# Ledger of designs, part 10: VHH binders against FERM and PDZ domain-containing protein 2 (FRMPD2)

Target 1, 301 residues: FERM and PDZ domain-containing protein 2 (FRMPD2), of Homo sapiens (Human) (q68dx3r342to642)
Amino acid sequence: RDLCVVLLNGQHLEVKCDVESTVGAVFNAVTSFANLEELTYFGLAYMKSKEFFFLDSETRLCKIAPEGWREQPQKTSMNTFTLFLRIKFFVSHYGLLQHSLTRHQFYLQLRKDILEERLYCNEEILLQLGVLALQAEFGNYPKEQVESKPYFHVEDYIPASLIERMTALRVQVEVSEMHRLSSALWGEDAELKFLRVTQQLPEYGVLVHQVFSEKRRPEEEMALGICAKGVIVYEVKNNSRIAMLRFQWRETGKISTYQKKFTITSSVTGKKHTFVTDSAKTSKYLLDLCSAQHGFNAQMG
Below, E stands for the ipSAE of ESMFold2; O stands for the ipSAE of ESMFold2 at other seeds; V2 stands for 0.75 times the mean of E and O plus 0.25 times the DockQ between their complexes.

## First folded at step 3 (VHH)

Design a11 (framework vhh_etentamig_d1; at its last look DockQ between E and O 0.52; V2 from the best seeds 0.00; counts 0 for: pae E 9.9 > 2)
Fold by ESMFold2-Fast, scan of step 3:
Structure a11 (fold): chain B 301 residues (1-301), chain A 122 residues (1-122)
Amino acid sequence: as target 1 above (301 residues)
Amino acid sequence: EVQLLESGGGLVQPGGSLRLSCAASGFTFSSYGMSWVRQAPGKGPEWVSGISYSGGSTYYADSVKGRFTISRDNSKNTLYLQMNSLRAEDTAVYYCARGETYYIDSGAFDIRGQGTLVTVSS
């Protein structure tokens, strides 16, 4: 049977598997194809409601496949079974990564997360990152360039919301001018500068999931951000996330779940903060993600 | 009043097996997911295994996966942990807990039951 895995470079890899195949077997095939050596940072995820959910290596594909995948003959017109190769654990500095291909994968993920508005930062930094991506992917500003004719598409470098706010023409002009004035870095060096800039952002490496407050009105959307450093509580307003609380692991006593409820207990204050998810499965997933992230943080320092 | 009573621990040689039990009372057992948590001497608490309210889903820490099996009998209000291929590193006091809890700081470990001591030694 066929399964599609979306790689960070945008490539769709068709993986041959059977109904007994595990997520781990697919992960090994995909990472081998991508020539990755530092596998501990990566995972396979499925997407639900614009959120990524990482899968355990021992999960059988038939448990997560779309309805009918198991029974239908291959190549029959059906909903595609799609997984994503994504970074699950983010290092604080790219210097901790031993292989250039691993650093390149981090660059591709952060580049994509910015464009898809999963990673937020201010307008000035978004423009800087767009220019660094131009340096990395295109090289130095072209000497033969006619200012009135664009040599790139703004939507490939700048998030849609910023283009809408500034207008495409203004973004084109400002990015082109910044690119013209910037010539020190290109190729891998520009990618590493991009990583350095993004690794200093408060939202770097944060895996975000929608939750609801137990005590707030149902129409007030919230999110939890889970990362190597801890948990961030966001209020969602006008398609932007505003950090309300940050729980570093050293300041967190425990994380508990009960059915749809997910609770963080502060080791500093003893106070409990309870959130509601869409299902008991989601609450348990968030607990497991927290456990994995804390374990990763302990391993790295 | 939530009451949890663990039992079944003891002294076992490496490679041996033990089956732990947790008798629950004071709440509707079949409505809650349950967990096993252990605390080794001088160490913080470690989540070991979890099971959904129906028993349809089970979860394990990487350190015990393939060796331990969690199960429940909702008609008897009892949670079980079958421990096989025991290692010296499994030596700990084992506690059952209502729901799932991951402990980051040992001082945050809220023990509801008395626990049952498992010692793996020659």
Scores: ipSAE 0.196, ipTM 0.659, lowest interface PAE 3.8, mean pLDDT 85
Fold by ESMFold2, look of step 4:
Structure a11 (fold): chain B 301 residues (1-301), chain A 122 residues (1-122)
Amino acid sequence: as target 1 above (301 residues)
Amino acid sequence: EVQLLESGGGLVQPGGSLRLSCAASGFTFSSYGMSWVRQAPGKGPEWVSGISYSGGSTYYADSVKGRFTISRDNSKNTLYLQMNSLRAEDTAVYYCARGETYYIDSGAFDIRGQGTLVTVSS
């Protein structure tokens, strides 16, 4: 059997596996192919409704594969079973990462998350990050650009929402001018500055998942952000999310689930905060994710 | 009076297996999710695993996934933890607790029994 794993550089890796294969076996094959040594930050995920859900190492592939994957002939051109190599655990400072290849993977994911609008920041930071990505790939401003011809496609460096607000022409001009005026950076040095900027963002390392309010009719859209520091509760309106509550792990007494419900109990106030998920499976996943992130936080301290 | 009695611990070599049991009384066992919690020497309590009231959903800490299996028999009011591929880091006193709840705060666990000691040593 075949499955596709999308790497952070965009490469699609075809993985051969048997009916007994686990997610862990695929993870080991993929990380070995990518020459990754600091494996504890990474996981394999599937995508559902534009959200990534990390898989446990012991999960058998047949339990998560699309209908008919066991019986599909290898001659089909369809890539119906796709997993993603993603960063699950984000260090507080890139200096904790021992290998340049690991830092490069963090850069790749953060850049992709900015472009795909999974990680938000203001317009000035978006432009700064775009320039840093250009510097990582091109270094100095090209001398040939004096003829006012574009040397990059704006959509590869700047999120679509900002391009819509500023227009593609204005983005080209402003990013080019900022690149021209910038100090020379190349490759890893530009990537490290990109990491420095993104790690200061409020949503750095936050894994965001849609939930809904309990105790209101109809249920209103909300989101939970789960990260090494704790849990963030967002209200979602007009496709924007606003942080309403924050629970550091030390301020969180317990997390419980019941059917589609996910409940956080404050250790400071004793107050319960309950959210509705789309399924019992999602509620279980969020509890497991909290457990994993809390454990990671303890290891960093 | 709620009572939880852990058993099945012992000394085992790395890579070995043990099966822990928790006998429950004083409440309607089949109406509650259950958890295992462990406390290593000199450390605070750590949540290990949880299971729903029916046994239909199971939860595991990352440190034990793929090696431990939680289960229950509601007809016998008994909770189990099958521990395979044991490591030195699994050495701890293991307790059972009501609820599949993940407890964050050290010392907040509702431990009712004496626990059962698991020692993993060469």
Scores: ipSAE 0.006, ipTM 0.359, lowest interface PAE 9.9, mean pLDDT 83
Fold by ESMFold2 at other seeds, look of step 4:
Structure a11 (fold): chain B 301 residues (1-301), chain A 122 residues (1-122)
Amino acid sequence: as target 1 above (301 residues)
Amino acid sequence: EVQLLESGGGLVQPGGSLRLSCAASGFTFSSYGMSWVRQAPGKGPEWVSGISYSGGSTYYADSVKGRFTISRDNSKNTLYLQMNSLRAEDTAVYYCARGETYYIDSGAFDIRGQGTLVTVSS
């Protein structure tokens, strides 16, 4: 049987495996192929409704594979089984990463998350990050380049929503101007600056998942952001999320689940905050994710 | 009224094994996930293990993973903890608790029973 693993550089790897193979076996094969040494930050995830869900290494592939994958060997049609190599644990400072290849993976994911609007920031920062990505790829502004002949595709560096607000022409001109005026910063050095900027964002390292309010009818859409520092509660309207509450781990007494419900209990007030998920499996996943992120935070501090 | 009765603790030498039981009454046991929590002398409570309502999913603290096994028998309203390869640091009073819960602050524990003492010593 075949599955596809999408790497952070965009490469799609075909992995040959048995029906009873585990996620851990695939993870080891993929990370070995990619020459990754610092594996503790990474995991394999599947995508559901534009959200990534990380898999335990002991999970058997047949339990998560799409319809028909078990029955038909070497399928190349619509029954494609796809997993993603993603960063699960985000360090507070890139200096904690020992290898340049690891820092490059962080850069690749953060850049993609900015472009896909999974990580939000204001217009000024979006333009700055686009220029840093140009510097990482091209270095100095190409001095032999004429201004009427673009050397990059705007969509590769700037999110679609900003392009729509500013127009493609204005974005192209402004990014080119900023690149021309920038100091000579190349390759890894530009990537490190990119990391420095993104690690300061409020939503850096935040894993966002859809939930719903328990007590409203009809139920109002919300989201939970789970990260090394704690949990963020969002209200969601028109694909725009607004942070309503923030719980640092020191302010959190316990986290519990019951069926589709996920509950945070404050250690300060004793108040309970309950959310509804789409399944008991999702509620359990969010509990496990909180446990993992809390443990990672203790390791960093 | 919810009642949880822990038993099966005792004195055991390092490397030994014990099986803890928790008899539940006063609620529909098969509708709730369950947990084991322990408290060592002079230390705060520590979550040890959890199990879903059906027994289909189990969870372990890193300190016990691979050595302890949680299980349940819904027909007997009983929760179990099989403890193998015991170490001195496993010495604690062990409590069962209703729910799949990750405790961060010891003041948030919902401990209802008297617990069962496990002592691991040479």
Scores: ipSAE 0.032, ipTM 0.531, lowest interface PAE 6.5, mean pLDDT 84
ESMFold2 (binder alone), look of step 4: mean pLDDT 82; pTM 0.843

Design a12 (framework vhh_etentamig_d1)
Fold by ESMFold2-Fast, scan of step 3:
Structure a12 (fold): chain B 301 residues (1-301), chain A 121 residues (1-121)
Amino acid sequence: as target 1 above (301 residues)
Amino acid sequence: EVQLLESGGGLVQPGGSLRLSCAASGFTFSSYGMSWVRQAPGKGPEWVSGISYSGGSTYYADSVKGRFTISRDNSKNTLYLQMNSLRAEDTAVYYCARETYYIDSGYFDYRGQGTLVTVSS
């Protein structure tokens, strides 16, 4: 059987496996192909409703595959089984990463998260990150650029919401001017500056999932952010996330689930905060993700 | 607490040389780009030189190119500035600074108390 694994550089890798193959076996094959050495930070995930759900290495592929994949002939094109190689655990400082290729993967992930609006920051920082990405991927401002003709596509460097807010022309002009005035950085050095900038952001390394208030009002959209530092509760308004509450792991008394409900208790106030997910499976996943992130934080000190 | 301590300043004649040092503590030195910034009497601060986290990339203001060399020793958490062919216009208090993430390399979030360099006959 075949499945497709999407790598952070945009490459689609066709992986051959059998119906009893595990997620771990695919992960090992994919990371070996990509020449990754620091595997602790990475995981395989499937995407559902624009959200990534990481899979345990022990999970059999047939349990998560699309209907018919188990019985699918090698040549069937209708049932596509797609997984993503993504960073699951984010280090606080890129200096903790030992290999250049690991740092490059972090750059690719954060670059993609900015563009896909999974990582939010203010306009000033978004423009700076876009220019750093231009410097990393394109190099120095083109000396032959004598007219106002674009030499890059703004949508490859700046998120759609900012382009809509500023207009494409203004973004093009502002980014081009900043690029012209930028210091001459090497490709990798520009990527590492990008990492340093993103690692300072409050939303750095936060894995976001949609939830609802326990009252479950249709107009009230919320999200939970789960990261190495803890849990963030967001109110979602006009496609923007506003942090309402932050729980450091030290400040969490208990996290529990019951059916579609996910509950986190503040050890500081004793107050319980209950959220509703789309399924019992999602609630259990969020609990497991919290446990994994807390464990990662404990290992890093 | 982030601390930066500059040393090596002094009085020197035009054409002379000085080596400045900056001892860093309270943060992971090897994870940050570092800069030297100077402030001449009666003038605003001027960015002089910058170095990447690894020491692989160095940057200089046009006023000091070819005369100054920035370097670092990550094992000692120390930043250096070798100043050659000094001119009267190089007279300033020199500050060690931890670089911010802005592309304008003149920006910094922490700086030390400075070391005075006077170039005079």
Scores: ipSAE 0.000, ipTM 0.114, lowest interface PAE 18.9, mean pLDDT 81

Design a13 (framework vhh_etentamig_d1; at its last look DockQ between E and O 0.46; V2 from the best seeds 0.00; counts 0 for: pae O 5.2 > 2)
Fold by ESMFold2-Fast, scan of step 3:
Structure a13 (fold): chain B 301 residues (1-301), chain A 124 residues (1-124)
Amino acid sequence: as target 1 above (301 residues)
Amino acid sequence: EVQLLESGGGLVQPGGSLRLSCAASGFTFSSYGMSWVRQAPGKGPEWVSGISYSGGSTYYADSVKGRFTISRDNSKNTLYLQMNSLRAEDTAVYYCARGGSETYYIDEGAFDIRGQGTLVTVSS
């Protein structure tokens, strides 16, 4: 049977497998194809409601496949069974990454997360990151360029929401001017500067999932951000996230789930903060993700 | 006051089986979910299994799923854990805890309202 794995460079890789194949077998095939050596940071995930859910290597594909994949001919499964190669664990400094291909994958993911509005930052930094990406991918400002004439597509470098707020023309002009005035960095050097800037962001390395207040109201939306340092509680308003509370692991006593409920208990105050998810499976996943992130943090720091 | 008394631990060879019991008193046992939590030497507490107040729903950590079975007898105020296909990694002190929620302990001090524990050693 076939499944599709989407790589961070946008490539769709067709992977041959059978009903007994595990997520781990697919992960090994995909990372070998991509020539990745530092595998600790990566995982395979499926997307549900615009959120990524990472899979354990021991999971059999048939347990997560769309209905009928096990019983269907090979070609039928390709259009409905898609996984993503994503970074699951983020290092605080890119200097901890030993191979250029690993650093390049971090660049590609952060670049994509900025464009798809998974990683939030202020307007000034978004423009700066867009210029750095343009420098890394396009190179230096074109010689003898007429400043009013476009040489790139703004939607490939700047998030749609910012283009809507500023207008495409203003974004084009400001990005072009910044590019013209930028240093002569390109290729890997420009990517490393992009990584340096993004690593300073509060949203760097945060995996975000929708949750609701325990006393749910139809209009209220919240999100939990889970990362190497802990958990961030967000209030979601007008498609933007506002950090309301942070639980560093050192200040967290325990995390519990029961049915659709996910609870964080402070080790400092003993206070419990309870959130509601769409399913018991999602609540369990959030607990497992927290466990994995805490374990990663303990090993790195 | 709440009292939980675990029993049934011992030395077992890999692949063996043990049945743990927890006698509860000092609260309305049938109104609370219950859990088993273990702590291996030099490690923090690890939630193992949970059961609803009625016994109608059971939950297991991935590490023990398919090998361990949690059950309860509300008429006897007793919680059980049947452990099959034991491995060296299952060696730990096993505690009975009030509350059926699956829990990840970050701070060891956050594990409270538990019994005295019963030692399970899986070794040749």
Scores: ipSAE 0.612, ipTM 0.825, lowest interface PAE 0.7, mean pLDDT 87
Fold by ESMFold2 at other seeds, look of step 4:
Structure a13 (fold): chain B 301 residues (1-301), chain A 124 residues (1-124)
Amino acid sequence: as target 1 above (301 residues)
Amino acid sequence: EVQLLESGGGLVQPGGSLRLSCAASGFTFSSYGMSWVRQAPGKGPEWVSGISYSGGSTYYADSVKGRFTISRDNSKNTLYLQMNSLRAEDTAVYYCARGGSETYYIDEGAFDIRGQGTLVTVSS
């Protein structure tokens, strides 16, 4: 059988496996191919409704594969079963990462999350990060550059929402000018500064998932941000999300699920905060993700 | 104090059966989901089965599904695990724990184990 794993550098890797293969077997093959050694930060995920859901290593591929995948013969071309190599656990400082290749993977995912608007920040920072990505790829501003001949496509460096607000022409001009005036940074040094900037963002390392309110209007869209520090509750409206509550792990007594409901019980007040998910499976996933992030936080200190 | 006392383990041949019991005290048993967790020699804990506070919902790890049956008697504060068609890989110390697969206690980690467990050995 064939499945496709999308790597952070954009490669689509075909992985041969049998019907008895586990997620762990695929993960080992993919990380070996990518020469990754610091594996504890990474996982394999599937995408549902533009959200990534991480898989446990013992999960059998036939349990998650599209219907009919079990019956497919081995193929040389790409198939419809697609997984993603993603970072699940985000270190507080890139200095905790021992290998340059690991830091490069963090850079790649954070850049992609910025561009695809999974990680939000203000416009000034978005422009700064775009320039840092340009410096990582091109180095300093090309000396022979003519203003009428752009050397980059704005959509590769700046999120679509900012391009829409500023127009592509104004983004190109401003990013080019910022690049021209920037200090001499290139390659890995620019990537490290990118990491340093993104590590300061409020949403750094936050895994966001859609939920709905139980007690207010049930149809009111909410989101949960799950990270090493705890859980963030967002209201979502007008194409934006606003943090309403933050629960550090020490402020959280327990997390429980019942059918489609996900409940956080405060250890400080005893108050329960209940959210509705799209399925019991999603509720259990969010509980497991909280458990994993809490464990990671304890290890990191 | 919260107490959970496991019993019913023993030596059995492959294909045999055992029934485990867990006597609970020191808390309102009927308000908690409960689980069985096992730990084989030299390995970490493995969740086996869970049951909701009322007994209305039961859950099983894939490795035991169809062979094990979890139940509870809230009037006797007792949790049970009926184990049929036992295999060598079922050999472990079995613990009961507060919290089914539906609850994670932040201060107590993934499993709220309080007893010494009961040893199940499956050997020919």
Scores: ipSAE 0.060, ipTM 0.562, lowest interface PAE 5.2, mean pLDDT 83
Fold by ESMFold2, look of step 4:
Structure a13 (fold): chain B 301 residues (1-301), chain A 124 residues (1-124)
Amino acid sequence: as target 1 above (301 residues)
Amino acid sequence: EVQLLESGGGLVQPGGSLRLSCAASGFTFSSYGMSWVRQAPGKGPEWVSGISYSGGSTYYADSVKGRFTISRDNSKNTLYLQMNSLRAEDTAVYYCARGGSETYYIDEGAFDIRGQGTLVTVSS
C-alpha cells in the first residue's frame, strides 16, 4: 500500500508499506530519504481542521488511514492518505542543532508557517523575513533588473493577509527596494538570520490548537498554544488570536482530562482553568503534547 | 478524615504479577472516581490508571495498557490494581488518589498524597 508524505521542501513522497506498518516505519523511511540525522526534533503529523496532530511511533497506519486504503492506493482528495514531516520540538537557539541540514529544515518550516499564517508577526518583520528568504534563494538583488520589473512572486515570500492590506504592487516595490539595499547574504547565512529573527517571536515554537471556553457563552472560541516553555491561552476573534494567560511549567501543578475537558491546575493558586475540546481524543492528545513539551524543556538547557 | 491505605506491593521478577489494594475511609467512596499514581525513584509522579465512581469506565496510561487492570468494590470501600507482565520500568511507589481523570503531574506538590503508598520493585 501507498501513502503520501509531504516534506518541508514541498516534495510529496510516495511511501510503500504493509497495511500493518507503524508510523515509526514510515518515519524511518522518510527521514532516511531526506538524509536527516538529528531525528528527535521531527515527527509525522496528520492534518485535521487546518491543525497538525503528531502521531506516536507505535501507531498502526490502518488505525488512521482513510476509508478504502487497505484495498488499493487511491489518489483522490478524500481517499488520499497524506502525512506531513514536521518539527515538533523547537530549540531555543539554532546553535543547538549539529547539522546544517537540520537548520535548513527549521528554516523551511518557519518560512512555511509565516506564509500560511500559523506564526504571526508584525508587518515590518514580515517584510524583513521575505527579504531574507529572497537572499537565501537569490543572493544579491539582480543587477539586470530593467525598470524594476518583478523577479519574484510576492505570494512565495509574503503572507496573503499582508498582501491584501498593502496590495501586491506595494509589497513588490517595498520588498524589492529592501532587497536592493540589503547586505550581501546568501544561502545558509541568510537562512541563519531568518532563524535568528523568528526565534525572537513570541509564538516561536508554539503549537496552536482550537478549544472553547467552559463558560455560558459557548461561542467564545479560544486556542491553546503548547510549547517548550508552557501553555498560552488565546482568545480568538475574527481569525485573530490574543494571548490572555500564560502558564509556565513551574507555575503549573498538573494537567487533567475528562471526556472533552482539558484542565490546567495552577501550582501557585490551586485555581483550575478548564477548556472544552471537540473530542476526548483531542483532550488526551493535548495532555500528551504538554507532557512531551515539558520533557523537552527539561532536556534543553 | 480522608484516609487511603495502599498495600500489596513487594519484590517481583520481570514478567510477574502483583495485586495492589487501597482501603478508603472518611468519605463516601462510591461517590468518587479513583486513580492509581506511581512515583519511580528520582522521577515525578505519573498517573497510571483511573476508574469512574461506579466502576463502569476505566482508563489507562499508554505505558500500562493491556497489562494493568483497575477495579473497585464499593461495598468494601476498596480500589484495586492488578498488574501483570511487570517490567523493570514499573518499579515505583504506588499511591491511590481520589479523582479518575487522566492527569499529568508537573509539580510534585500537586500530587495529593493521602497515604504512604506501597512499593513495587521489579528486578531479577
Scores: ipSAE 0.499, ipTM 0.782, lowest interface PAE 1.6, mean pLDDT 87
ESMFold2 (binder alone), look of step 4: mean pLDDT 81; pTM 0.832

Design a15 (from e3 with I104V D105T; framework vhh_etentamig_d1)
Fold by ESMFold2-Fast, scan of step 3:
Structure a15 (fold): chain B 301 residues (1-301), chain A 123 residues (1-123)
Amino acid sequence: as target 1 above (301 residues)
Amino acid sequence: EVQLLESGGGLVQPGGSLRLSCAASGFTFSSYGMSWVRQAPGKGPEWVSGISYSGGSTYYADSVKGRFTISRDNSKNTLYLQMNSLRAEDTAVYYCARGETYYVTSEGAFDIRGQGTLVTVSS
């Protein structure tokens, strides 16, 4: 049967598998095709309600496949099984990555997450990152550039929300000016500077999932951010996330689930913080993600 | 009263195997997820593995993934932990705990009712 895996460069890879194939078998085929060697940082995920959910290697594809996938070996336009190759574990500094291709994959994901507004930062940094991406992908400002003539599309480098706030014309002018005044970095060097800037952001490497507070009304939306350093509790207002609480692993006593409830207990205060998810499956996933991130943090030097 | 009775621990050489059991009583066992938690000498409790009420979902700490297998028999109100390829670092008192819980640090970190079972891995 056929399965589509979306790669970080935007390529859609058709993977042939059988009904007994595991997520791990697909992961191995995809990473081999992409020539990735540092596999520890990567995972396969499905997308639900604009959120990525990583799959365990032992999971059989037939358990997560769309209706009819097992029964119909022929590809149909309306019955597509799609997974995503994404970075699950984020290093604090790109210098910890051994291979240039691994660093390039980190660049591609962070670049995409900025554009798709999964990774938030202030306007000044968004413009800086857009210019660095121009340097990486286009090269230096054209020497014979005619003033006011466009040479790039702003929507390929700057998030839609910022374009809406500033207007496309203002973004084009400001990005073009910054590009003209920028250093002579291009290619991999520009990508590494992009990584250095993004790795210092509070939102870097944070995997975000929607939750609701048990203590507040269900209509008051919240989010949990899970990363190598711990858990972040966000209040969600007007498409923006405001960090309310941060739990470093050393400050976390335990994490537990019961049905749709996910609870974090502080080792410092002993206080319990309970959140409600959409399902028991989601609560269990969040606990597993926390366990994985804590283990990754402990493994890093 | 909730009662959990762990057994199956002992002295084993590195690379060996042990199977731990936990007999549960005083609550509807089949309605709760269960966990194995260990405490090494001088350390806080560490979550090892968890299993859903039906046995359909299992979870493992990174330190034991691929080596340990959690299972349950709801008809016997019993939780199991099959431990393979044991290492010196696995030496600890093992406790079963009610609920699906991951223990990060020792401070107020677990709800245990049993005495635990000692696992010593040495040559």
Scores: ipSAE 0.191, ipTM 0.642, lowest interface PAE 3.1, mean pLDDT 84

